VH-VL binders against A disintegrin and metalloproteinase with thrombospondin motifs 9 (ADAMTS9). Designs and how they scored, part 35

Target 1, 201 residues: A disintegrin and metalloproteinase with thrombospondin motifs 9 (ADAMTS9), of Homo sapiens (Human) (q9p2n4r1735to1935)
Amino acid sequence: LPQNCKEVKRLKGASEDGEYFLMIRGKLLKIFCAGMHSDHPKEYVTLVHGDSENFSEVYGHRLHNPTECPYNGSRRDDCQCRKDYTAAGFSSFQKIRIDLTSMQIITTDLQFARTSEGHPVPFATAGDCYSAAKCPQGRFSINLYGTGLSLTESARWISQGNYAVSDIKKSPDGTRVVGKCGGYCGKCTPSSGTGLEVRVL
Below, E stands for the ipSAE of ESMFold2; O stands for the ipSAE of OpenDDE; V2 stands for 0.75 times the mean of E and O plus 0.25 times the DockQ between their complexes.

## First folded at step 25 (VH-VL; framework fv_modakafusp)

Design z1 (from i5 with heavy chain Y54H, light chain Y91W; at its last look DockQ between E and O 0.82; V2 from the best seeds 0.00; counts 0 for: pae E 8.4 > 2)
Fold by ESMFold2, look of step 25:
Structure z1 (fold): chain C 201 residues (1-201), chain A 120 residues (1-120), chain B 107 residues (1-107)
Amino acid sequence: as target 1 above (201 residues)
Amino acid sequence: EVQLVQSGAEVKKPGATVKISCKVSGYTFTDYYMHWVQQAPGKGLEWMGWVDPHSGYTDYAEKFQGRVTITADTSTDTAYMELSSLRSEDTAVYYCARHGYWESDYFDSWGQGTTVTVSS
Amino acid sequence: DIQMTQSPSSLSASVGDRVTITCKASQDISNWLNWYQQKPGKAPKLLIYEASNLQSGVPSRFSGSGSGTDFTFTISSLQPEDIATYYCQQWSRYPYTFGGGTKVEIK
């Protein structure tokens, strides 16, 4: 049974992009193979809960008074804010790329992402330029439930920026992660030293 | 063309105050943070603090807290760094450095440096 | 604060030699590391950002690699104009600390 998309192409004579069952670490996993007409097809995991539960945001509003954290940190439409953070963006994901050799999610591959506002934002990334009072508004959400994968305990996030802060919550089974990240200006992203490692359930 | 032009060299006695200017041109002053960096003779680079010219918000490295004041004057597009209670170890070159809070993860432009000598 | 340890503190090499400088962070900084070149009497100049990205207009003989805590800066073929002190800087967490510098000279 094939262990990657190139092997699907070689062993089964397949030349069409689509979902295939692969033997990954001794277990069957459903993998979307893209670029099957090329010598270097890529492996993606289709997200069962789709883009409503898999998204990355850099929030675009900045407080007029950055020394505040109004509304106990809740986001409000009626804030005293300006929308002038040009790094802002919102990306949602139908599929994510996986490197099956290392079992790492490749967060910067946006082939199956949709950017509905501003700049593309990598998977598992959030940020803002809202407040210097440690009041993060940027959000990301990961939901791997039903994919056959979970994040390992090695996955961690690094905050970057002035007054950068993150609040990352991971489910015990590694299928759900939500993050709230920001600064003046600040963001969080998976550590490149640990990567975003997954295991087959 | 982006330029950061600093004021000239200063010679000061211990206990005095120095105020260095950094006049900018070629970009919108309020769109970028301005940082200040100290480089003592034979030493590396050391971050002192920064200002957001748009809001006036500042923060300072612990080492300089209480002695440094960093300001921005948007009417003249000029940032200032004032260091008080000067000591001989404050003898250094001081740089202003620009940082874009939405597009850069580095200091993308630097002033030419201002030498401050503190001697008695 | 994140400490940045550069090695070596100085080196001498011949024109055409490959030069390697390392920088070690006291904690994981992902890829938030920059490399600057400072020639005598001049302000630092950015060469590499985010560990491996070459700044526009910087010669291709300069490169960077690494992630996490261990980073490498390389000059593939040393030129006379590369005499300078090189600094790494972490951009992961405030305060944005620099390495101690590596002085590069021609033998």
Scores: ipSAE 0.030, ipTM 0.590, lowest interface PAE 8.4, mean pLDDT 88
Fold by OpenDDE, look of step 25:
Structure z1 (fold): chain C 201 residues (1-201), chain A 120 residues (1-120), chain B 107 residues (1-107)
Amino acid sequence: as target 1 above (201 residues)
Amino acid sequence: EVQLVQSGAEVKKPGATVKISCKVSGYTFTDYYMHWVQQAPGKGLEWMGWVDPHSGYTDYAEKFQGRVTITADTSTDTAYMELSSLRSEDTAVYYCARHGYWESDYFDSWGQGTTVTVSS
Amino acid sequence: DIQMTQSPSSLSASVGDRVTITCKASQDISNWLNWYQQKPGKAPKLLIYEASNLQSGVPSRFSGSGSGTDFTFTISSLQPEDIATYYCQQWSRYPYTFGGGTKVEIK
């Protein structure tokens, strides 16, 4: 059984992009092979829950007074703030790229991502310039349920920036992660030291 | 072209106050943080503090708290660093350096430096 | 605060030599590390950002690698104009800190 998309080409004579079953860490997983007409096809995982539960956001509002955290930290777009953070954006994901050798998600691959607002935001990433008072507004969501994959215990996020804070929650089975991140300006990203590693369930 | 031009060298006595300017050009002043860095003779770089010209928000390294004031004048695109109660240990070159909010998480542009000499 | 331990503090090498400088962070800073070059009497200059990205206009003989806590700066072939002090700097956790610097000289 093929272990990657290149082997799919070799073993099955396939040349079309699409979903294929690959043997990964001893289990059959459904992988989307892209670029099958090339010598270097790439592997993607289709996210069952799609855009609604797989997204990354850099919030674009900045408080007039960055020393405050109004509304007990709850988002309110009619806040006393400016809506001028140019790096803001919202990206949702239908598929995510996976490196099957390292078993890491390539968060910066946006081939099957849709940016509905502002600038593209990498997978599993969030941030803002909302406040210096520990008041994060940027959000990200990961839902791997139904893919046969889950994040390992080594998967961790790093907060970066001035007064950067993050509140990240992972489900016990590692298939669901939600995060709220921000600062002045601040963000959270998966640690490049550990990568965003997944395991086969 | 991005330029940060600082004011000239200063000679001060202990206990005096020095105010250094950093005038910028070639970019939107309010789109970047402005930081100040101290470098004593023959020593390394030491971060002093920063200002957000967009909001005027500032923060300082603990070492300089109470003695340093950083400001930004958006009408003249100029940042200032004021250091009071000068000591001989404050003899150093002082640099302004810009830093982006998100996409530019580094000091990509620096002033030429201002030498401050504190002596009796 | 995050401590950045830079080594060596100084080195002397010949023109054409491979030069390696290391920087160790006291905690995981992901790839939020920059490298600067400071020539005598001049302001620092950004060479590498986010651990491994070469700044525009910087010669390709300069490179950076690493993530987490261990980082490396490399000059593949040392040139006379590379005489300078090099600094690493973390921009992960506030307050942001510099390494102690590495003075590079030519034999």
Scores: ipSAE 0.822, ipTM 0.907, lowest interface PAE 0.6, mean pLDDT 95
ESMFold2 (binder alone), look of step 25: mean pLDDT 89; pTM 0.894

Design z2 (from i5 with light chain Y91W Y94H; at its last look DockQ between E and O 0.74; V2 from the best seeds 0.00; counts 0 for: pae E 6.6 > 2)
Fold by OpenDDE, look of step 25:
Formats: structure tokens, C-alpha cells, sequence
Structure z2 (fold): chain C 201 residues (1-201), chain A 120 residues (1-120), chain B 107 residues (1-107)
């Protein structure tokens, strides 16, 4: 059984992009092979829950007074704030790229991502310049349920930037992660030291 | 071209106050944070503090807290660093350096430095 | 605060030599690490950002690698104009601390 998309080409003579079953860490998983006409096809995982639960956001509002955290930290678009943060954006994901050798998600691959607002935001990433008062507004969501994969215990996020704060919650089974991140300016990203590693369930 | 031009060398006595300027050109002043870095003779770089020219928000290193004041004048595109109660240990070169809000998490542009000498 | 331990504090090498400088962070800073070059009497200059990205206009003989806590700066072939002190700086957590610096000289 093929272990990657390149082997799919070799073993099955396949040349079309699409879903294929690959043997990964001893289990059959459905993987989307892209670029099958090339010598270097890439592996993607189709997210069952799609855009609604797989997204990354850089929130674009900045408080007039960065020392405040109004509304007990709850998002409110009619805040006393500026709406001019140019790096703001919202990206949702139908598929995510996976490196089957390292078993890590390539968060910067946006081939099957849709940016509905502003600038593209990498997978599993969030941030803002909302406040210096520990008041994060950027959000990200990961839902791997139904893919046969889950995040390992080594998967961790790093808060980066001025007064960066993050509140990240992971489900016990590692299939669901939600995060709220921000600062002045601040963000959270998966640690490149550990990578966003997944395991086969 | 981005330029950060600092004021000239200063000679001060202990207990005095020094205020140095950093005038910018070639970019929008309010689109970047401005930082100040101290470098004592033959020593390394030490972060002092920063200002957001847009909001005026500032923060300082603990070492300089209470003695340093960083300001930004958007009408002249100039940042200032004021250090009071000067000591001989404050003898150093002081640099201004800009830092982007998101995309530029580094000091990509520096002033030429201002030498401050504190001596009796 | 995040401590940045830079090594060595100084080195002397010949023109054409490979030069390696290391920085170790006291905690995981992902790839939020920058490298600066400071020539005598001049302001620091950014060479590498986010651990491995070469700043525009910087010669390709300069490179950076690493992630997490261990980082490396390399000059593949040392040139006379590379005489300077090099600094790493973490940009993960405020305050954004510098390494102690490495003075590079030519034999």
C-alpha cells in the first residue's frame, strides 16, 4: 500500500489530484494528493468540519486606550477603537498540508485556504494589536475530528510580541483546539521548535 | 529611503538630564514603534524602552524605570529619549531603532547613535 | 526575562574560514530570533530575522538556523569586511533581550 502520494503514482499509475487511501503509521488514512501531474505531489488532509471550525484570525481593531480591556475582554466591534490594523485578516481551511515524513502540519501552506478578510493568516495562528492589558481578541480554531489524526502532546503554541497573551484549549483526544491570542501587538503560533505534530488515532 | 537621524553628542555632569532626538524620514512615523537601545563602551546592546508614536503608549526596561522618558512628536516625526539623574554608568552610545507592528518583529533601521558622556 | 546565552564571546579566524556563532534561549522562543552585525563605530545592522531569513541586501555567505532554544549563525566564508560584533536577539517575549555578542576578528 502506498505511504505517500508519490508512491500512489508509482504503484497505481495515478496522475489525477484527489483523495487516496495511504498507509500511514500502520493505518489507512484518506489523504488528498495535489500536484499528481508533477514529480513532487503534496499530501493534504481534508478537514471534515471545514471552514466553520478551522480558521485563523488576526483581529483588526485597536483600542484608543491600549491600557484598557473593556467589556471584560469580550469582543465588541463598536468599541472605542481604530479599525486600521493593516495586518488583520481571516483565513479558513478546507484542507491542510501534512508532511508525512515528520508528521507535522505545514501551517503556512494556504493552497486550500480561503481568506475572506484582509491578509492571509497561517493555520493555527491568531493575534491582534487590540490592547496591552491582556485582552486578546484574535482567534484560531482547529478541528481534526474525522480525519483520523490528532495533535500530539508535543504540540504547543508560543505567545509572541508586546504583552502577548494566549488562552488555548485542547480537547483530551487532541482533535480539537481553540485559541484566543493577542497583544500590542501580539500573536500565538505553533512552536517551530516542536512543530505542529500529529499522530494517527 | 528610510532614515533615522539622531542629535549630536552630549557631555553632562552627574545628576544632570540629557534629551536626545531621533528624526525619521522615508516612512510613516506612526506606522512603527520606536525603541531606544543603550550601549556602554565596549559592552553589548541593552534595550531601554519604546514608544508607539500613534498612541503615545510607552514602556521601559526596569533598569531605567523612573529615570527615562520616551516621547514622540508626530508633527515633526521625531522621537525623544530623556534620561535624568545621570550617572557615570550612563556614559554610552544611545540608538533609536524602529520596529514594525506585525510583519517586522526586528529592528530593521537604526539611528547613527548619540554618544553621551557623564563626567565630573 | 528570557536569557540569551551567546557563544563564543570572541573569535579570530582567517579569511575564507567558516565561522559559527551560537545562541541559546532560556526557554522556547520558536523561531523568533534575529541576528545583527555591528561594525566598529557604527549602528547595528539586521542580517537575519526569524532565525533563518536573510535580510534584503545581505550577502548570501551569512545564514541562520535553529528553532526552540538553540540557534546558529554562520558565515560560510569570512571576509575582511565582516570584522564586527554580532548579536542575537529574541523577539518572543518583552523585554526583547540581546545575547552578549561575539567579536569576530581576522587573523
Amino acid sequence: as target 1 above (201 residues)
Amino acid sequence: EVQLVQSGAEVKKPGATVKISCKVSGYTFTDYYMHWVQQAPGKGLEWMGWVDPYSGYTDYAEKFQGRVTITADTSTDTAYMELSSLRSEDTAVYYCARHGYWESDYFDSWGQGTTVTVSS
Amino acid sequence: DIQMTQSPSSLSASVGDRVTITCKASQDISNWLNWYQQKPGKAPKLLIYEASNLQSGVPSRFSGSGSGTDFTFTISSLQPEDIATYYCQQWSRHPYTFGGGTKVEIK
Scores: ipSAE 0.816, ipTM 0.907, lowest interface PAE 0.7, mean pLDDT 95
Fold by ESMFold2, look of step 25:
Structure z2 (fold): chain C 201 residues (1-201), chain A 120 residues (1-120), chain B 107 residues (1-107)
Amino acid sequence: as target 1 above (201 residues)
Amino acid sequence: EVQLVQSGAEVKKPGATVKISCKVSGYTFTDYYMHWVQQAPGKGLEWMGWVDPYSGYTDYAEKFQGRVTITADTSTDTAYMELSSLRSEDTAVYYCARHGYWESDYFDSWGQGTTVTVSS
Amino acid sequence: DIQMTQSPSSLSASVGDRVTITCKASQDISNWLNWYQQKPGKAPKLLIYEASNLQSGVPSRFSGSGSGTDFTFTISSLQPEDIATYYCQQWSRHPYTFGGGTKVEIK
């Protein structure tokens, strides 16, 4: 069985984008091959739980008074806020790109993302410019359940920015991660040093 | 188009106070944070602190805490940095620097610098 | 505080040479590192942001790479107008610290 999308082209004579079974780390995994008409097809994982459970957000509201964390950190549409954070955006994901050599999710590949508000936001990232009182409103969600993949223990998030805070929760089996991230202004992203590594279940 | 124009050079005695202005034009003053950076003679750049001109919120590097006050006057589109109890080691060029686009953090525009000399 | 160690402190090179400057952070700063150019008597100018992104209007001979703690700035073909001091700066957390600078001169 082929080990990447380029081998699918060579071994199967296929030239159509679509789902193929690949042998990855000795196990069979369903991989979406994109760009099969070219010499450089790309490998994607289709997310079983789709857009509703796989998204990234930079929250666009800023508090009028940045020294507060109102509602015990709960989000309210009627907050005393201004919606003028120009970096704001919301992206949701049906598929994510994977580098099968390194087993890294390529968070910046947005080919199968839908940006429904503002700027595109990479997978597994979040941020805001809401409050200096460590009151993160930006959220991301990862759900790999049913894909045959889970995150390894090496995956770490790092926060950036003034008063930046990240609150990252990982499920024990590595298939779910949720994060709240923000600052005045602040964001979180997987560490560049470790990336967002997955393993085959 | 974007301009940050600082006040002129100053000569001060030890123990005095200096207040440097940074007048902006070519953009909306309250949309960007303003930072101040010190460069002592023959030394590198050192971050002092910042202000959000919209809210007046500030934060300072620990080294300058208690002696520095950074403010913004939105009626004149001018940021100020005031440094008190001056010492000879405060002799430096002082820059105001605009905090870049909100999606990324960098200083995208700088004032021309203000030389402060502290000598008796 | 995050310490930024920049190397070398100075260098001389010929026009057309490849110039490499390194910057090492005392802690993981992901890719939150900027490079500035400062010419004598002038304010610094942003060249590279987030380790590798070229600022608009900056010539393509300038580039940056690296992540985590180790970063590299490169001038692929040194020009006479590139004589300056170059600084890295971390933007991960306050205080936003700069490297000690690298003075670049023409031999």
Scores: ipSAE 0.082, ipTM 0.633, lowest interface PAE 6.6, mean pLDDT 89
ESMFold2 (binder alone), look of step 25: mean pLDDT 90; pTM 0.902

Design z3 (from i1 with light chain Y91W; at its last read DockQ between E and O 0.77; V2 from the best seeds 0.00; counts 0 for: pae E 3.4 > 2)
Fold by OpenDDE, fold request of step 26:
Structure z3 (fold): chain C 201 residues (1-201), chain A 120 residues (1-120), chain B 107 residues (1-107)
Amino acid sequence: as target 1 above (201 residues)
Amino acid sequence: EVQLVQSGAEVKKPGATVKISCKVSGYTFTDYYMHWVQQAPGKGLEWMGWVDPYSGYTDYAEKFQGRVTITADTSTDTAYMELSSLRSEDTAVYYCARHGYEWSDYFDSWGQGTTVTVSS
Amino acid sequence: DIQMTQSPSSLSASVGDRVTITCKASQDISNWLNWYQQKPGKAPKLLIYEASNLQSGVPSRFSGSGSGTDFTFTISSLQPEDIATYYCQQWSRYPYTFGGGTKVEIK
């Protein structure tokens, strides 16, 4: 049984992009193989819950007074703020790239991401420049349920930037993660040191 | 062209106060943070603090807290660094450095530096 | 604070040599590391940002790599104009600290 998309090409003579069953860590998983016409196909995992629960956001509003966290930390469009944060954006994900050798999600691969606002935002990433008062507005959501994968315990996020803060919650089974991140300006990203590692359930 | 032009060299006595200016041009002053960095003779770079010219928000390194004041004058596109209670250890070159709001965080533009000499 | 340990503190190499400088962070800083070049009597200049991105206008002989706690700066072929002190800087956690610097000289 093939263990990666390149082996699918070799063993099955396949040349079309699509879903294939691969043997990954002793279990058969459905993997989307992209670039099957090339010598370097890539593996993607289709997210069952789609865009609604797999997204990354950099919030675009910046308070005039960065020492405040108004409205009890709730965002609102009529805030006393500028609405021109250059890094702002919203990306949702239908598929995510996985490196089957390292078993890490490649968060910066946006091949099957849709950016509906602003600039593209990597997977599992959020940020803002809203406030210096621990008032994060950026959000990200991960839902791996149904994929056969879950995040390992080694998966961790780094808060980066001026007064960066993060509130990240992970489900016990590692299939669901939601986070709020921000600062002045600040963000949270999976550590590139450890990678966003997944395991087969 | 982005330019950060600092004021000239200063010679001060211990206990005195020095105020260095950093005048910018070639970009919107309020769209970037301004930082200050100290470099003692033959030594490395040490971050001092920063100001957001738009909001006036400032923060300082612990080492300089209580003695340093960083300000921004949006009417003249000039940032200032004031260091009080000067001591011989404050003898150094001081740099202003621009820091953008973009996703990446770095100092992309620097002033030419201002030499401050503190001696009796 | 995050401590940045840069090594070596100084080195001397010949024109055309490959030069390697290392920075170690006291904790995981992901890829939030920058490299600056400071020529004698001049202000620092940004060369590399986020560990491996070459700043616009910087010669391709300069490069950076690494993540987490271990980072490397490389000059593939040292040129006379590269005589300078090089600094790494972490921008992961406030305050943003510099390495001790590496003075690069030509033999």
Scores: ipSAE 0.875, ipTM 0.936, lowest interface PAE 0.6, mean pLDDT 96
Fold by ESMFold2, look of step 25:
Structure z3 (fold): chain C 201 residues (1-201), chain A 120 residues (1-120), chain B 107 residues (1-107)
Amino acid sequence: as target 1 above (201 residues)
Amino acid sequence: EVQLVQSGAEVKKPGATVKISCKVSGYTFTDYYMHWVQQAPGKGLEWMGWVDPYSGYTDYAEKFQGRVTITADTSTDTAYMELSSLRSEDTAVYYCARHGYEWSDYFDSWGQGTTVTVSS
Amino acid sequence: DIQMTQSPSSLSASVGDRVTITCKASQDISNWLNWYQQKPGKAPKLLIYEASNLQSGVPSRFSGSGSGTDFTFTISSLQPEDIATYYCQQWSRYPYTFGGGTKVEIK
């Protein structure tokens, strides 16, 4: 059985983008092969729960008074806020790219993402410029359930920025991760040292 | 055209105070953070602190905490940096530098620099 | 504070040479690093942001690479106007610290 999309081309004679079964770490995994007409096809995982459960956000509101954390940290559209954070964006994901050699998600590949507002935001990334009072509003969500993959324990997030905070919650089985991240200004993203590593279930 | 224009060179005695201005033009002053950077003679660049001109919120590097005050006056579109209890090692060029509300934090515009000489 | 170790402190190269400058961070800063050029008597100028992204209007002979703790700045073909001091700067967390600088001269 083929172990990457290039082998699917060579061994199966396939020339079209689509879902193929690959042997990964001794287990059968369904992988979307993109760019099959080229010399460098890319491997993607189709997210069963789709864009409603897989998204990244940089929140666009900034408090008029950055020393506050109003509503006990709850988000309100009627906050005393400026809607002026130019880095704001919201991206949702139908598929994510995976490097099958390292078993890492390539968070910056947005080929199968939709950016519905603002700037594209990488997978597993969130941020804002809302408050200096440790009041994060930016959100990301990961749901790998049904893909045959889960995140390993080595996956960790690193924060950037002034007063940056992150609150990352992982499910016990590694298929669900949610995060709230922000600062004045602040963001969180997977550490470059660990990457966003997955394993085959 | 974006411009950050700093006040002129200063010569001070040890123990004195200096206040440097940075007047902006060509953009909305409250849309950008203003930072201050020290460069000692023949040495590298050292971040001192910043102000958000919109809110007045400010923060300082620990090395300068207690001696530096950074402010913004939105009525004149001018940022200020005041450094007290001057010592000979404070002899340096001081820059104001802005950065926007961008995804990446970089200084896209700098003042021309203000030379402060502290000599006894 | 995050320490930025920049090497070399100075170098001389011929016009057309490839020039390489490195920065090492004391801790993981992801790709949150910029490169600046400073000519004598002038303020610094941004060349590269986010480790590898070329600022608009900057010649393509300038490039950057790296992530985590080790970063490289390259001038692929040194030109006479590239005589300057070059600085890396991390923006992972305050205080935003700079490398010690690299003075580039033509021999």
Scores: ipSAE 0.401, ipTM 0.767, lowest interface PAE 3.5, mean pLDDT 91
ESMFold2 (binder alone), look of step 25: mean pLDDT 90; pTM 0.904
OpenDDE, look of step 25: ipSAE 0.760; ipTM 0.889
ESMFold2, fold request of step 26: ipSAE 0.291, 0.343, 0.351; ipTM 0.725, 0.737, 0.743
ESMFold2 (binder alone), fold request of step 26: mean pLDDT 90, 90, 90; pTM 0.899, 0.899, 0.908
OpenDDE, fold request of step 26: ipSAE 0.872, 0.836; ipTM 0.934, 0.923
ESMFold2, last read: ipSAE 0.376, 0.180, 0.397; ipTM 0.752, 0.683, 0.765
ESMFold2 (binder alone), last read: mean pLDDT 90, 90, 90; pTM 0.902, 0.901, 0.904
OpenDDE, last read: ipSAE 0.567, 0.863, 0.851; ipTM 0.829, 0.931, 0.923

Design z4 (from i5 with heavy chain Y54E, light chain Y91W; at its last look DockQ between E and O 0.03; V2 from the best seeds 0.00; counts 0 for: pae E 13.1 > 2, off the site)
Fold by OpenDDE, look of step 25:
Structure z4 (fold): chain C 201 residues (1-201), chain A 120 residues (1-120), chain B 107 residues (1-107)
Amino acid sequence: as target 1 above (201 residues)
Amino acid sequence: EVQLVQSGAEVKKPGATVKISCKVSGYTFTDYYMHWVQQAPGKGLEWMGWVDPESGYTDYAEKFQGRVTITADTSTDTAYMELSSLRSEDTAVYYCARHGYWESDYFDSWGQGTTVTVSS
Amino acid sequence: DIQMTQSPSSLSASVGDRVTITCKASQDISNWLNWYQQKPGKAPKLLIYEASNLQSGVPSRFSGSGSGTDFTFTISSLQPEDIATYYCQQWSRYPYTFGGGTKVEIK
């Protein structure tokens, strides 16, 4: 049984992009093979819950007074703030790239991502420049349920930036992660030291 | 071309106050944070504090808190660093350095430095 | 605060030599590390940002690698104009901190 998309080409004579069953860590998983006409196809995981629960956001509003955290930290777009943060954006994901050798998600691959606002935002990443008062507004969401994969215990997020704060919650089974991140300016990203590692369920 | 031009060398007595300037050109002043870094003779770089020129928000390293004041004048595109109650150990070169909000999360541009000498 | 331990504090090498400088962070800073070059009597200059990205206009003989807590700065072939002190700087956690510096000299 093929263990990657390149082997799919070799063993099955396949040349079309699409979903294939691969043997990954002893189990059959459905993997989307892209670039099958090339010598270097890439492996992607189709996210069952799609855009609604797989997204990354850099919030674009910045408080006029960065020492405040109004509304008990709840987002309110009619805030006393500037709305001109150029790095802001919202990206949603239908598929995510996976390196089957390292079993890590490649968060910067946006081939099957849609940016509906502003600039593209990598997978599992969030941030803002909203406030210096620990008032994060950026959000990210990961839902791997139904893919046969889950994040390992080694998967961790690093807060980065001025007064960066993050509130990240992971489900016990590792299939669901939601995060709120921000600062002045601040963000949270998966640690490049450990990578965003997944395991087969 | 991005330029940060600092004021000239200063000689001060202990207990005095020094104020040095950093005038910028070649970019929008309010699009970057401005930081100040101290370097004593033959020593390493030490972060002092920063200002957001747009909001005026500032924060300082604990070592300098109470003695340092960083300000920004958007009408002249100039940042200032004022250090009071000067001591001999404040003898150093002081640098201004800009820092982006997100994608430019580093000191990509520096002033030429201002030498401050504190002596009796 | 995050402590950045830079080593060695100084080194002397010959022209053409491979030079390696190490920077260790007291905690995981992901890839939020920058490298600066400071020549005598001059302001620091950014060489590498986010651990491994070469700043525009910087010669390709300079490189950076590493993530997490261990980082490496490399000059593949030391040139006379590379005489300087090099600093690592973490930009993960506020306040931001510099390494102690590495003075590079030519034999």
Scores: ipSAE 0.851, ipTM 0.922, lowest interface PAE 0.6, mean pLDDT 95
Fold by ESMFold2, look of step 25:
Structure z4 (fold): chain C 201 residues (1-201), chain A 120 residues (1-120), chain B 107 residues (1-107)
Amino acid sequence: as target 1 above (201 residues)
Amino acid sequence: EVQLVQSGAEVKKPGATVKISCKVSGYTFTDYYMHWVQQAPGKGLEWMGWVDPESGYTDYAEKFQGRVTITADTSTDTAYMELSSLRSEDTAVYYCARHGYWESDYFDSWGQGTTVTVSS
Amino acid sequence: DIQMTQSPSSLSASVGDRVTITCKASQDISNWLNWYQQKPGKAPKLLIYEASNLQSGVPSRFSGSGSGTDFTFTISSLQPEDIATYYCQQWSRYPYTFGGGTKVEIK
């Protein structure tokens, strides 16, 4: 079986974008091949749980009083807030790009993302400008279940910004990660030193 | 399966301290917040406070502030609630309760309860 | 602190009856309200979260409704195994207060 999308093109004579089964690290993995008409096709993983469970957010509301953490940090539609954070955005993901040589998710490739509000937000990132009182509202969600991949233990997040905090929870099998991130103003991103490394289950 | 097992019943004198354990199994201890709830005889449930086992961050209800200490030991997957300066109104059943970051904000699993009796 | 006033404190009903329990919050809590069932000598069990969502595995005869300050819990057809004390709990602002409970018995 082919080990990347270029081999699919060469070995099977395929020239159409689509889903193909590849042999990755000795295991069968379903990969979406994009750009098959070119010399340099790209490998994507189709997310079985789709964009409802795979998203990144920079939250757009900011508290009128940023020294508070109302509702014990819960998000509420009726907050005493202004919707004026210009960096806000929400992106959801049907597919994510993977570098099969390094086994890294390329978080900044938004080819198969949909930005439904504001600015594009890279995969696995979140932020806000909500509160100076350790009250993160920005959220991201990763659900790799059913894809044949999981995150390795090396994945770490860095918080950035004034009063920045993050609360990152990873499932035992590495297929699910949720984060709440923010500050005044702050965000979280995967560490550049560890990236988002995956392994084939 | 998810299980929260609390330490056994205790009888204490006024002014003493009690420390109740809540040992978990069947899930990753650091993935969930742990809360403690008091139920006094003839009274309902009363929230006492919580700990995030991953960070050690805690917060307490004002009624118990200064007398309660909630901790988590990730090496043994055990949460603790310590209540000092006991008085007769502290006679109650005490529950640990798991709060799922992965779910909505509610207690999805509870310990069996620990009866503490405070009498002279 | 948000006070949760639960009514009635107890009730007695026949098998098959519709049972209604109310909770009133002292201030607006949107839909951040849970309902628990507690049988004698046992820990509470979650039935309903966010005012109206049934927890997985909970029988469909249980339901919840409301938002703001007024909330209702309903058992559409009371069964013998529903003998318990029921509690509402607000999750809007700590302390996460409970209602006083409603003891449900079969007559």
Scores: ipSAE 0.008, ipTM 0.442, lowest interface PAE 13.1, mean pLDDT 87
ESMFold2 (binder alone), look of step 25: mean pLDDT 89; pTM 0.899

